# Ledger of designs, part 1: VHH binders against Protein LURP-one-related 7

No score or structure here was measured in a lab: all are predicted.

Target 1, 182 residues: Protein LURP-one-related 7, of Arabidopsis thaliana (Mouse-ear cress) (q8gwl2)
Amino acid sequence: MADSETPYHPDPEDLRRIPVDLFASKKLPGLSSGDLGFADSSEHLVFILRKSSSSLKSLLDSSGVPLFSISRLHNGVWELHKGDVEKRKDLVLTVKRTSKRFSKTESEVSFAGESSENLVIKGVPFQKSCTIYSQDSIVAQTSLMYKLRQIYVGRSKFRLTIFPGSIDHSLVVAMVAIFLQG
Unless a header shows other numbers, all headers, positions and changes below count from the first letter of the chain; antibody chains aren't numbered by Kabat.
F, E and O stand for the ipSAE by ESMFold2-Fast, ESMFold2 and OpenDDE, each averaged over both directions (binder to target, target to binder). V2 = 0.75 x the mean of E and O + 0.25 x the DockQ between their complexes.
[cut] stands for letters that were removed.
Atom coordinates printed by the task and the answers are left out, and those that the model quotes come from them; centres of patches stay.

## First folded at step 4 (VHH; framework vhh_8h63_2)

Design a38 (from h1 with W106Y)
Fold by ESMFold2-Fast, scan of step 4:
Structure a38 (fold): chain B 182 residues (1-182), chain A 122 residues (1-122)
Amino acid sequence: as target 1 above (182 residues)
Amino acid sequence: ELQLVESGGGLVQAGGSLTVSCAASGFTFDDYAMGWSRQAPGKERELVAGITSGGSTYYADTVKGRFTISRDNAKNTLYLQMNSLKPEDTAMYYCAADQYYDSSGYEYFDYWGQGTQVTVSG
């Protein structure tokens, strides 16, 4: 039986030592129609991305409790707020598209209350390709799953690898979800 | 009822240009990621261009720099502007919509209609 009542809280020591893989899929147990789920390597659901419209989404934990609301203000600009779409709390971060050349997109992430350090996201949203940078370090990266690998999980799935660091996994998932929308 | 109708295909000379169009009806066009795929007889279907609801674009390496995808949300119409056409661009071109409408990806596209034939002489 799955431990669906316990939030995803990996050991902080492990988050600083080894990369963590999450697998994104529309075909996971426990998902509602239209949901995108993020599961661990044992296929246990960790996060749910739920769509209210093309401009409004929610990131939920495995129990369906809202963590963040995602709002598109206009083309190329999104905001992440704590809480659900009805009882929204403080602004957490803003994602702004800074360049678009052919299929390649770049965006900057600005944290609320911070003026010094932005993150940069680069990739091809249409292909689910995304890398998040903190200066010269990689925070996270997405890759498509291949049929011939031992960890094959189906055609609609992609891997999100989160590298050791101090950024919460829920924020990394939210940033990836925002970027891949274009 | 969801409907996509392709048009604008025809015969063009190598090095020429052509624009194909896709008229969409029966759904909220603005919310859908849209794309163009092509298929020549006896060959596999290829996704050549895509555009998300947010306006981000994709192009296959075979057409990058020559083709431009665009959308007119007021007219519920998708366009593919094809420049510097080559004989190997000869194919039936199909309009596609992303079934999950807020995201894009090759594996999520559905195809409707008969397509529009593009033939490039050379």
Scores: ipSAE 0.014, ipTM 0.351, lowest interface PAE 7.9, mean pLDDT 77

Design a39 (from h1 with S103W W106S)
Fold by ESMFold2-Fast, scan of step 4:
Formats: sequence, structure tokens, C-alpha cells
Structure a39 (fold): chain B 182 residues (1-182), chain A 122 residues (1-122)
Amino acid sequence: as target 1 above (182 residues)
Amino acid sequence: ELQLVESGGGLVQAGGSLTVSCAASGFTFDDYAMGWSRQAPGKERELVAGITSGGSTYYADTVKGRFTISRDNAKNTLYLQMNSLKPEDTAMYYCAADQYYDWSGSEYFDYWGQGTQVTVSG
């Protein structure tokens, strides 16, 4: 299909109807050294995660336009802001690590809005294992299961499945990127 | 769980050399950016050297030309070779790791060791 010919912004109705798969890898066409890319099933780059400075990462669209900046405040606490690092605007969400037991990590996502419900992320970051929960419903999940079938897949490649819902895919990708930092 | 264990610290005379090492276990070592930070009594922790999974290096101005960071992916070990040591280099040296992609120069590493003491006399 020609998914690359249209902007990657699924309609809200589609977000409530079908799961979407993205594949994360450091070795995708169109990436610069050090970037982590998220591509669709046709290997079309959708999002880029890039380091901006010693304390900052940026989530970019496929054209390199900044969507969000990710700031690490201290061990276990991150903030996501709209736009470019140079012109930070509104705080979107905060991710706070709430538990770490051996290899398992849990974090809580708090949206800037007072009435927003918190999300919970659970997983094993070093295995690229991450599940985002809204109450008891799954928002998104990562998996390394394709490594067993694809001999070219290294430990830097994993699948992100985004389940039907109302949360923007760019926010899901940002939350996963933050969580996998530990 | 990622475990980092430092070794090789000790007492050395000014002008001497010392190598500290960090053994990493629990994860694929080559997936991590690694660093060495130090903390002297009454001072803040300082990132002195960093190395990405691809081998790109960073050094603080205080140690440039004297310290060399390196990694051995086959041994899951990080090294800091310290030459021309000064009394001001006396500190606890900590190994640190950041995961999933390279983050060179960051002082906000997710994983830390317990440290190894380096004391430079005279």
C-alpha cells in the first residue's frame, strides 16, 4: 500500500477500530547515526527519536520536524513538552518511575490537565518489553517475538503495537521511548 | 537486572598511572552508552568521560589528554586509563550506563555502580 504518500495521522475513528504496528530500529532507511526510528510495516519511517543535547531528546516526524522534546529531570523522572527544544511551550505529560524490582520497572504517566486519568507503564526496559495501561485496558505493547523469525533482527529492533483508542500515536511513541530509558 | 561493578582503584603517587575497570552483567553491553563520573569530598559529581556503543568518546576539560575511556564488548568491560594523575583527581569513581541508544555526554545515566576509590598522594 502507498501509506508513505499520505500524512501519518490516523483518523480518531481508526484509532478506536484497528491496532497499528510500528517497528523500532536504529538501522532504518533515512536515519542519521544515533537515531532511533519507528517505521510502519512497509519500512516507511514515521517517527525519529534524536538526542538534542546532554539532557534532551526530541521526537520528530519523518521529515525531521520536531513534535516533542523529552527532558530528563533526574533519575526516574521525565517531562514531555510540545515543539522544539529551543521554544519549549506547554508541558504535555510527566513520566515518573514508581517501582523497580530486579529487571521489572513500573512508571506512571500524568497528563498536564487536572482532569486527565493517569496511565501506567510496566515492563522490562532492557528486553524492550513495555505495556501501557489505561485502567485495565492496554493502550500499547512492545515485543521482541519477531527476532526469532527474522535472522537479521538485532536486539535494537522491536515491534510496537498500538491498540484502538483515543491517544495520539506520537504520544504513545514518546511514552515508550521514555520508559525504555529505564 | 543490569549490574555494574567497578575495580582497580587504589593509592597512587602524583604523576603516576592507574586503570579502573567496570564489569557489566545482565544485559547486552554493546547496546549501552557508558560513562565514568567522579565525586570528591565536598564536591558535586562530575562526568569525566563517556563512550557511545559505537565508540565515540567525550572527555571533561579537566581530564582531556590525560584520561582515555575504552570498552571491550567481548568482555562486557569498560575501562578508564588515567595518566599523569594529580592530587585533584582524588575521588570515588563511578561507572554508569544509559540504555537502548547512545546518549554520550549525559550525566543523567539510568544505571550506576557502587564506585571505586582513587587516591592520589603528593
Scores: ipSAE 0.012, ipTM 0.164, lowest interface PAE 8.5, mean pLDDT 76

Design a42 (from h1 with Y101L)
Fold by ESMFold2-Fast, scan of step 4:
Structure a42 (fold): chain B 182 residues (1-182), chain A 122 residues (1-122)
Amino acid sequence: as target 1 above (182 residues)
Amino acid sequence: ELQLVESGGGLVQAGGSLTVSCAASGFTFDDYAMGWSRQAPGKERELVAGITSGGSTYYADTVKGRFTISRDNAKNTLYLQMNSLKPEDTAMYYCAADQYLDSSGWEYFDYWGQGTQVTVSG
């Protein structure tokens, strides 16, 4: 029997098969005062992290459209919802801190819906050190571009490297932002 | 909006201990990452300890195992417990806050205090 050739249309996220570097900084072109921006290597803004209230932050796209709201539930638990803080929609994921060690912090990410695999985030938040694991694979990691003590270098920033995979870049950025807070 | 006032500095003998405190006033202290930096005359400012809003801590190698940072969100107060003090710990100690993530450099802290002097003799 002849097999029919089924047209193969990879998921748009599967087309992102190269590592992507984003650079986090409070001093990027296009940011409002107090915002934390994530830019590509050409300093083009891709995502904005904005404080909305005491326990609420929003992740926005480059045009300022809200993608997710981030809320802290205390006891080291955070929730990510679709939409902005005023128009909350579906729960996307929960981040729970599982280890509070002096030299290393660990958190677990649980997805709402069909995904049964949890992610693990490990690092040292104050050093901007963070690695996201999906079982034996690295999803993303941060590295400090400037030493924490280089106060005269000017624009301080850290790099976020997102490895090829099925997780949306916006979700990776949100998980990093949550982890670095606790 | 957020104001920081350091206190608890003073003269202490080498090998002794001291606790410095930072009282915050203003809006939502518990959402801020907090840190302690120090500066001695003729030296660069150095981050010695930090604590995130969730309670994760960082320490510089120069103070690791001797200093402990802690926070009391109900009292809007940050603490630095300094043990086994050395003459090289002599500096002005500054409290700082950052509302989003921990600061990637000192210039990104949202608020700074006026400092409290710690002098270690011996």
Scores: ipSAE 0.014, ipTM 0.408, lowest interface PAE 6.8, mean pLDDT 76

Design a43 (from h1 with Y100F)
Fold by ESMFold2-Fast, scan of step 4:
Structure a43 (fold): chain B 182 residues (1-182), chain A 122 residues (1-122)
Amino acid sequence: as target 1 above (182 residues)
Amino acid sequence: ELQLVESGGGLVQAGGSLTVSCAASGFTFDDYAMGWSRQAPGKERELVAGITSGGSTYYADTVKGRFTISRDNAKNTLYLQMNSLKPEDTAMYYCAADQFYDSSGWEYFDYWGQGTQVTVSG
């Protein structure tokens, strides 16, 4: 079977050594209506982003088990907590928008608990454009998906590339989801 | 259930200005990302401007510097101010809302209005 996409390997050593591509879409097998799914190159669902209320979202694994709750505060700051929106636990990170100008946005990520370097997210949320930086290194980057060699301009799907590093893929997905919502 | 009603379209001479509006009802407007798309006869639908619930804005290169999107959360109304209009801006303009806007593109917005026609003559 010909597959033009790079497979997402479950081996932890492979996941640390090569970039991983996830594909975000509302039109994936296994999704409930309104969900945003993140799938590997073989269309296997890996994460689900689910809206719970106007200011609350959940990031779930492929089995529907809540990993994190995402909440928007009235001060324009987003918080990520362990667990679901009903039984949230420890604060994991905070995302704060630091710059907004025309078509470009910048946000800062602060981790709770330990003294760690802040991350910076830059891009154009409406174009699903997002790059996460750790100092001078790229952690992850999104891009819109287009089918080549067809008169198909699909702006209904975007790719998330996660580069090798120490940050859990679920946290990267959560940061991207927060940034793209503004 | 969210309902969107566009107004303000019409005929305008090239170089003129026009403001289209979108009135939203039935929900908490400030929680939604809002956008304007357009479709001219024989052309693909184009997202021309967007504004998130957080206030971040987007503009297509075809309209950047000429169009301004804004929202009034107290009045549940979205605006698109169009300046320096060109015949190429002639299209049906659609208002759209998406509470989960970081989804798979603006074409898959949760709610769409019926549209308002803008015609630019030269």
Scores: ipSAE 0.013, ipTM 0.377, lowest interface PAE 7.7, mean pLDDT 77

Design a44 (from h1 with Y100W W106Y)
Fold by ESMFold2-Fast, scan of step 4:
Structure a44 (fold): chain B 182 residues (1-182), chain A 122 residues (1-122)
Amino acid sequence: as target 1 above (182 residues)
Amino acid sequence: ELQLVESGGGLVQAGGSLTVSCAASGFTFDDYAMGWSRQAPGKERELVAGITSGGSTYYADTVKGRFTISRDNAKNTLYLQMNSLKPEDTAMYYCAADQWYDSSGYEYFDYWGQGTQVTVSG
């Protein structure tokens, strides 16, 4: 029997038409303890970021199927591979920290395979501040949901805005997750 | 079970130095962003310093240039080295941990210790 429940995957045309907001929270229905979830504006869980070990994380779809494994090789160097930690396949991209001044961090994203233009990530990882650039264009940007100290919107909730483009949402989420680990 | 235990607080004279430590147990220390927050009588808690798992640091403007946060992942220990201490630094100092990112506000840490008192005379 073909199951009709499919993992979240926006049409490639939609990725080029309108910005998409995802909301990151530690407290969402369907999460296990220690998970970070990414939900759409209707509060539907889209991606799960799961920690496997001190140097290994996984990005899963809403049904818990591994999409990517994230591994920290050295201080400031991470790799993203297809599949889960145990069934790792091809290298997708490498993130390298290129500068760090106080709380401000810059990293470069290099895609595996044929020569493609590198992306740059800039922000303050400790404050969940992150902007991904393709040359001078913004690919994605995070912003905190907290507005006033007395207004609690839940633990560590922030918004990820993905602007229209050709990069898969799952890759953008993975890059943000890598950068915010510092 | 997650536990954070602070130590190293005490009485110090203005202009002096002190190092407070936080021993972590019950979780993989390397995985966590760690922070030091403080609360003085009559004031709100503030995040004074933070460090990500990758070593990126944050300092509040009130302590920048005087305080240094560091971590020893082999010993599961977080440190805050406080130099040029002022009476205004008198507070309970709390160690805090966040598995997934910190908002740079003390109230958004998932876990915290019981605190260690630092009193600066002068």
Scores: ipSAE 0.159, ipTM 0.552, lowest interface PAE 5.0, mean pLDDT 79

Design a48 (from h10 with Y107F)
Fold by ESMFold2-Fast, scan of step 4:
Structure a48 (fold): chain B 182 residues (1-182), chain A 120 residues (1-120)
Amino acid sequence: as target 1 above (182 residues)
Amino acid sequence: ELQLVESGGGLVQAGGSLTVSCAASGFTFDSYAMGWSRQAPGKERELVAGITSGGSTYYADTVKGRFTISRDNAKNTLYLQMNSLKPEDTAMYYCAAERLFGEWSDFDYWGQGTQVTVSG
């Protein structure tokens, strides 16, 4: 599966297979009002999440070029397509909520095309908490910036840690955005 | 203009039940995550319950098993059903709206709140 080129270029340390942190915030340099941005540890904007409608969002690169469109088909079912919301290309993956019990939510990710392992996402979407699993390995994990002291005032910011692996960072961000919609 | 108006507070005896509600106007209610926070005099504000646009819920450890959050998108209304109330639940209860992909700041409070007082 080929993805559109993105201007996000991992530094040599990321290429050496170490975890990378992205920070989600509505208040980042270079971000337009109403967007949610993902920045690296130096506050450089890497990805933008933009709402097009109640059921339709876009993931864009730092230059505002659309990478993926995120669409909700039904409660608990989402699709990710390449390209923008107006010119969607091939289906990339489908996320289906498989469990919702108490505060905990679980979803499965099925990749389109070539046979590949399904991923599992578990967490508490309202608290912006999720962990993406590939079998026994952690692909990525989110947490509120004040995890040990969870107060409402701090909820507009969260951290996303992406662990070394073969999954493109833009896909990880998209899966997190889908899961956190609940 | 976005507005959140809380109602339903009052005086209730320990062990009793009460439902508070929040009427939302001026925005697309079903696109927002909604929450209830509370603040007692001299204490920090506490997030007690939340519900995403997709219906996933959250509860603080202090209220798990006693409180139930729900939303009615047709009525643009958020509810908090409070059971087995304790004197420690006495606080001003605030409705909050948060959009994961939206305005620059999350909405924390847009009305005067609704006072819940639990007596002994």
Scores: ipSAE 0.173, ipTM 0.569, lowest interface PAE 4.8, mean pLDDT 79

Design a49 (from h10 with A33V)
Fold by ESMFold2-Fast, scan of step 4:
Structure a49 (fold): chain B 182 residues (1-182), chain A 120 residues (1-120)
Amino acid sequence: as target 1 above (182 residues)
Amino acid sequence: ELQLVESGGGLVQAGGSLTVSCAASGFTFDSYVMGWSRQAPGKERELVAGITSGGSTYYADTVKGRFTISRDNAKNTLYLQMNSLKPEDTAMYYCAAERLFGEWSDYDYWGQGTQVTVSG
């Protein structure tokens, strides 16, 4: 099957059944130099994170179609908009750093539009570690694939586990990418 | 094309202090995760300390509590303040830079190093 031609849109019922693992790497087939790819367990590319500048990035699907633009307004504040960097549409969410204590960072996610519940992201960006919380529930969590023995390999490679829920995987990936910029 | 030049190394007595610095040339210094690695005689290269663009820090257990990493993005400079130096801290100290969404390798750029010798 040529599912690589179709955007990643898992069934909502499947999304609620089991955790999904994505693997982030700079060394995946189909990436341009400087891209960070997110692949499934079979190494099939699902999302691409592309840098336009120090303050501007794009999240693309596996076919290179822009899903979101990520912009840093100032230190510790980012916005996610639908669409590409030139033809962006509506604001989707804002991420604000609320706490930084030594190496540990906390950020709050506020969704645009209706008064939905905020999410909280906690972790250590330098170690590629973060956990996204919806109140008492874990939405997603990252971990290094390798312990410190392979620091040159492990620092650019990490696993993102998305737990069953209703939040789109593309939004989870975008929030992780924003948080890990530190 | 970020270039890194280390300085401040030298000979110091055990128990002393030394600050090494790394001057970066390039427009995107503030976008890089910066670190200090060292290589002692007969040992492999060790990551000693790291700092993100946002200022989050990491320290190896061997130096935690004695060394402090800091950066000045306005001056494109990285620092490592080394206190309570021990003979086993003798090594060539290298400045390193990595972009999360940059090039293919971890720690994309390395300097030539600065030698720190601790006598006892």
Scores: ipSAE 0.013, ipTM 0.330, lowest interface PAE 7.7, mean pLDDT 77

Design a50 (from h10 with S53E)
Fold by ESMFold2-Fast, scan of step 4:
Structure a50 (fold): chain B 182 residues (1-182), chain A 120 residues (1-120)
Amino acid sequence: as target 1 above (182 residues)
Amino acid sequence: ELQLVESGGGLVQAGGSLTVSCAASGFTFDSYAMGWSRQAPGKERELVAGITEGGSTYYADTVKGRFTISRDNAKNTLYLQMNSLKPEDTAMYYCAAERLFGEWSDYDYWGQGTQVTVSG
C-alpha cells in the first residue's frame, strides 16, 4: 500500500509546482561575520554565501558544507565550480556580462557539458534587483524587502522567488550571487 | 582598517562640471561595492550613484544622464564626474563602501565628505 499525501505536507514533486521564497539576510543564526544567509519562509537556514575575496566566493549548505566555488576571471566573467575553492572540481557554468547600460545589467549563463539553452539574467545589481530568464519564462526573481515592525525578523533583506521548474535551487542561488556582484 | 578620503569639491557655476574623487586605503578596494551619497542641510543622506565590484552602475533619477560614477582598482580610487550642475546639486558628498550583498544601507565605511556648492 502506498503512502498518501496530506494537504499539510505536499510531497517534493508537488512542492516543485509552486514558487519557493528564500530570504537573504546577514542576520541569521549560524552565520559568520561577512556571510550572507538564505532562509526559507520559516526562517530555516538553507544556504550560506561566504566571501573569501572580491574574486572568490563559496556557496555552502546550511551545515557549512561547500557546494560550489565562485571565481571572477575578469570584470563581467565568472565561473562556478563544484566543491570549494581548495578542492574545486568540474566546471558547472559560466556567467558572462553581455551588456552594462545605464542602471541596467544583462548577463548570459552557459552550462558546461550540456546542450541545454543558455539563461539570461537582467536587473540592477547595485539595488539587488535580478530576474533570471529561460527564453521568455522567468526562472527566479529578487526584490528588496523593506523594514517591518517584527523585531529580529523580516527586516532590511531581499527576497529570492524561485518559480516552478527543474533548475536546482542551489544553482539559482549561485547565479543570483554572481549577478549581484556585477 | 578601511579608510576613505574624498577630495575635489568646491564652488562651481550652474551648468559647469566638477569631478570628486575618493581615495581608499587599508583594504582590497576591488572587494567592495562603492557609492556616492549626498546630504543637503535639513535633508536625509541620499544615495546618488553606486558601482558594484564588477562595475555595474546605479544612478538616482535626479542625476541620471548628468553624473558618471567610475572606479580605478589599480589606483584604489572612486570617481564621480558631475556635468550640467544645478543649484539643487549643492550638498556634502560622501564616499561609502558596502559589505557583501548587504542592504545598501549596510555601508561599512564612510568618508568625511567633500562640499560641492553650485551657484547660479
Scores: ipSAE 0.276, ipTM 0.651, lowest interface PAE 3.2, mean pLDDT 78

Design a51 (from h10 with K64E)
Fold by ESMFold2-Fast, scan of step 4:
Structure a51 (fold): chain B 182 residues (1-182), chain A 120 residues (1-120)
Amino acid sequence: as target 1 above (182 residues)
Amino acid sequence: ELQLVESGGGLVQAGGSLTVSCAASGFTFDSYAMGWSRQAPGKERELVAGITSGGSTYYADTVEGRFTISRDNAKNTLYLQMNSLKPEDTAMYYCAAERLFGEWSDYDYWGQGTQVTVSG
């Protein structure tokens, strides 16, 4: 009479089938002032989002190595490039808002090159609500850990759940960061 | 010094329209998520609308379709356009700002409020 199953001796391949939770907060061990961190459930830092300006951010790994630069163009489109802010390399993807219906926002992610399908991000950025779709499949989803209640709009943390798939976790974090900025 | 100053409140008849404004100073306005909350006597404060630094919006179910939030980054001003007003919309309306990456911020700033009264 088993309702659920857990592996007795899980292999690393079995662990890759389990959704990964990351927790976003400005108040994580190992962060510099002004950084937004993404940590695992043990509060070990995995990614750092660093702001250079209102239109320019960097996504770094836990060692502080730049993975991507994130820039907002004059037309409101966001671009993700490999590497650091000062030495930008190849364009990886663009994020463009395609639909805005009151409390709901939709954006389209277009990858550089022809072999990748576009992704769609839907949610309510002000509530830290975000779901990334590859066609009808969910890639990742955010949930607010502390309720926006009454007048409280700060001091909140949110959870990012990344579902098993082929998209790098760093790209998922970057897409979420872009979408929640609006 | 960070400062938020609301204005534009007043008395309007049910079915009417009103725009309230929030003038912001002392911070990098275009980097902040901004919002409007309201509180009526004897009720809890309610977040009615929000807008991220990039312009994505939120509306409470009570006001969706009737209210429009917007921002003018060149003027450091936040607006709430209120249409089809109901007596239940009567409240003190407060402007709010979150620093650094908007709603991911752990700091909030609030204005003094502007009174909106909707009559019968």
Scores: ipSAE 0.013, ipTM 0.393, lowest interface PAE 6.8, mean pLDDT 77

Design a52 (from h10 with Y58W)
Fold by ESMFold2-Fast, scan of step 4:
Structure a52 (fold): chain B 182 residues (1-182), chain A 120 residues (1-120)
Amino acid sequence: as target 1 above (182 residues)
Amino acid sequence: ELQLVESGGGLVQAGGSLTVSCAASGFTFDSYAMGWSRQAPGKERELVAGITSGGSTWYADTVKGRFTISRDNAKNTLYLQMNSLKPEDTAMYYCAAERLFGEWSDYDYWGQGTQVTVSG
């Protein structure tokens, strides 16, 4: 029902029935130097990825409150924990790179605690390209906002499309951030 | 400022091999994604290979299976091993560096290039 006198208020459940685009950029209002931001189509900042070291990152909400810490355990193995880097809590998921092909990267996502099926991420991190799969369904997909000939000239921007489903957007953003850093 | 210097180019017969190198100086090389592009006379610059800070690699279809990109973080050096060279691979080869995290974009760097000529 469009065209009511009451402002349109989509149910939170309804927002998971339509694809959502987020735009990743270093050049968004509200970012600190070095941050990667994820904004909606209106350029409202939704998530911030902050690097503490080469092996340690934080995913924060738009107000700068830490949601998750991201830690590299070994080359190609990453863990996501609730909370910030100083106040680590429960393990949420593990991302493990499984690809042996030089031109494409594949990773598996394992959720802690529950007997849930693993997710699979496939793509080309250098091209900011990845697709997250839950069995035969696409969870999310990235695409560059630049053409291939513009590679090496300010390639910190890409689009993330999150398809309708039950996985929280913050977890999708975290998985994409882990995968695209290699 | 991050300085990139390419070397190792030369003249080689079709079917031969060459390795070109890129030396980075003065900065944290291991935090950068690195790549190789090439430009032949009268053509636009083409990206041929890339490697992330974590070691994941990408190749253009024109070179896949023949070229191998690698990095040595202890030596601050990027390599491109070129096998089964074709006359169509003749070009000036350029090294580039990019940061995804940390610094805002103006720090994408290009080197001076190294010439590769394949005869046949």
Scores: ipSAE 0.000, ipTM 0.300, lowest interface PAE 10.2, mean pLDDT 77

Design a53 (from h1 with A33V)
Fold by ESMFold2-Fast, scan of step 4:
Structure a53 (fold): chain B 182 residues (1-182), chain A 122 residues (1-122)
Amino acid sequence: as target 1 above (182 residues)
Amino acid sequence: ELQLVESGGGLVQAGGSLTVSCAASGFTFDDYVMGWSRQAPGKERELVAGITSGGSTYYADTVKGRFTISRDNAKNTLYLQMNSLKPEDTAMYYCAADQYYDSSGWEYFDYWGQGTQVTVSG
């Protein structure tokens, strides 16, 4: 309980050396109706994805403080901005759907500002399946928890594995949330 | 309040075709993942088809190649076109909606309609 409400601060060395699992569910303690929560391996809530309007979502920390606003434009284009949905802040990244085939979807992530390498997201949003790539390296991957559903109480559960790297976990979660909207 | 209303069910002979429809209201339809589940008396409910806001589709192995799910975002309507119907397809068919879904089972959808009955005679 002592650490259950503190902001998410992983060890910087862990971000470079070991994979980190987050577990997504609509039925986690501390969530409001309609929220999707992300918990760490100790079952502590780390991030909250909240719907603000038809085309607007917010990514919040465990205390409900807005980290990013997510807006859907048109034709598979999404934008991530710092801060909450009511205040326009700096653009962080844009996600654009580049391929939509019967069985799979593909999107590109472009970071605002400097000429950074784009990321690619591939998967099947309906199956909560996605893999984020930085060239040939995997940044993160989701997997279903369906074969463990008899142990886990609740609905709509999946695991997000974030592999060692330099990308902030909050940005990885935001990219996954954008992609899974289809 | 989110509302889903199914229609188009009925009696059809084996080998025939039928289209069921779902009219959605009370939410922004094009932001939601939509699906069709079915339940026969004394059987477990199963998810037969799903479609994301972007149009990506899922089909259960029991219906793949025979059923086609589609959506019309301008009309807030979901469709299931059922071809080559079998007596085993006889069930109550339910429309479902969710913001985030996987293909693990029917229980992962948040919202459901009241259903429409499809009966396939032999």
Scores: ipSAE 0.006, ipTM 0.317, lowest interface PAE 9.7, mean pLDDT 77

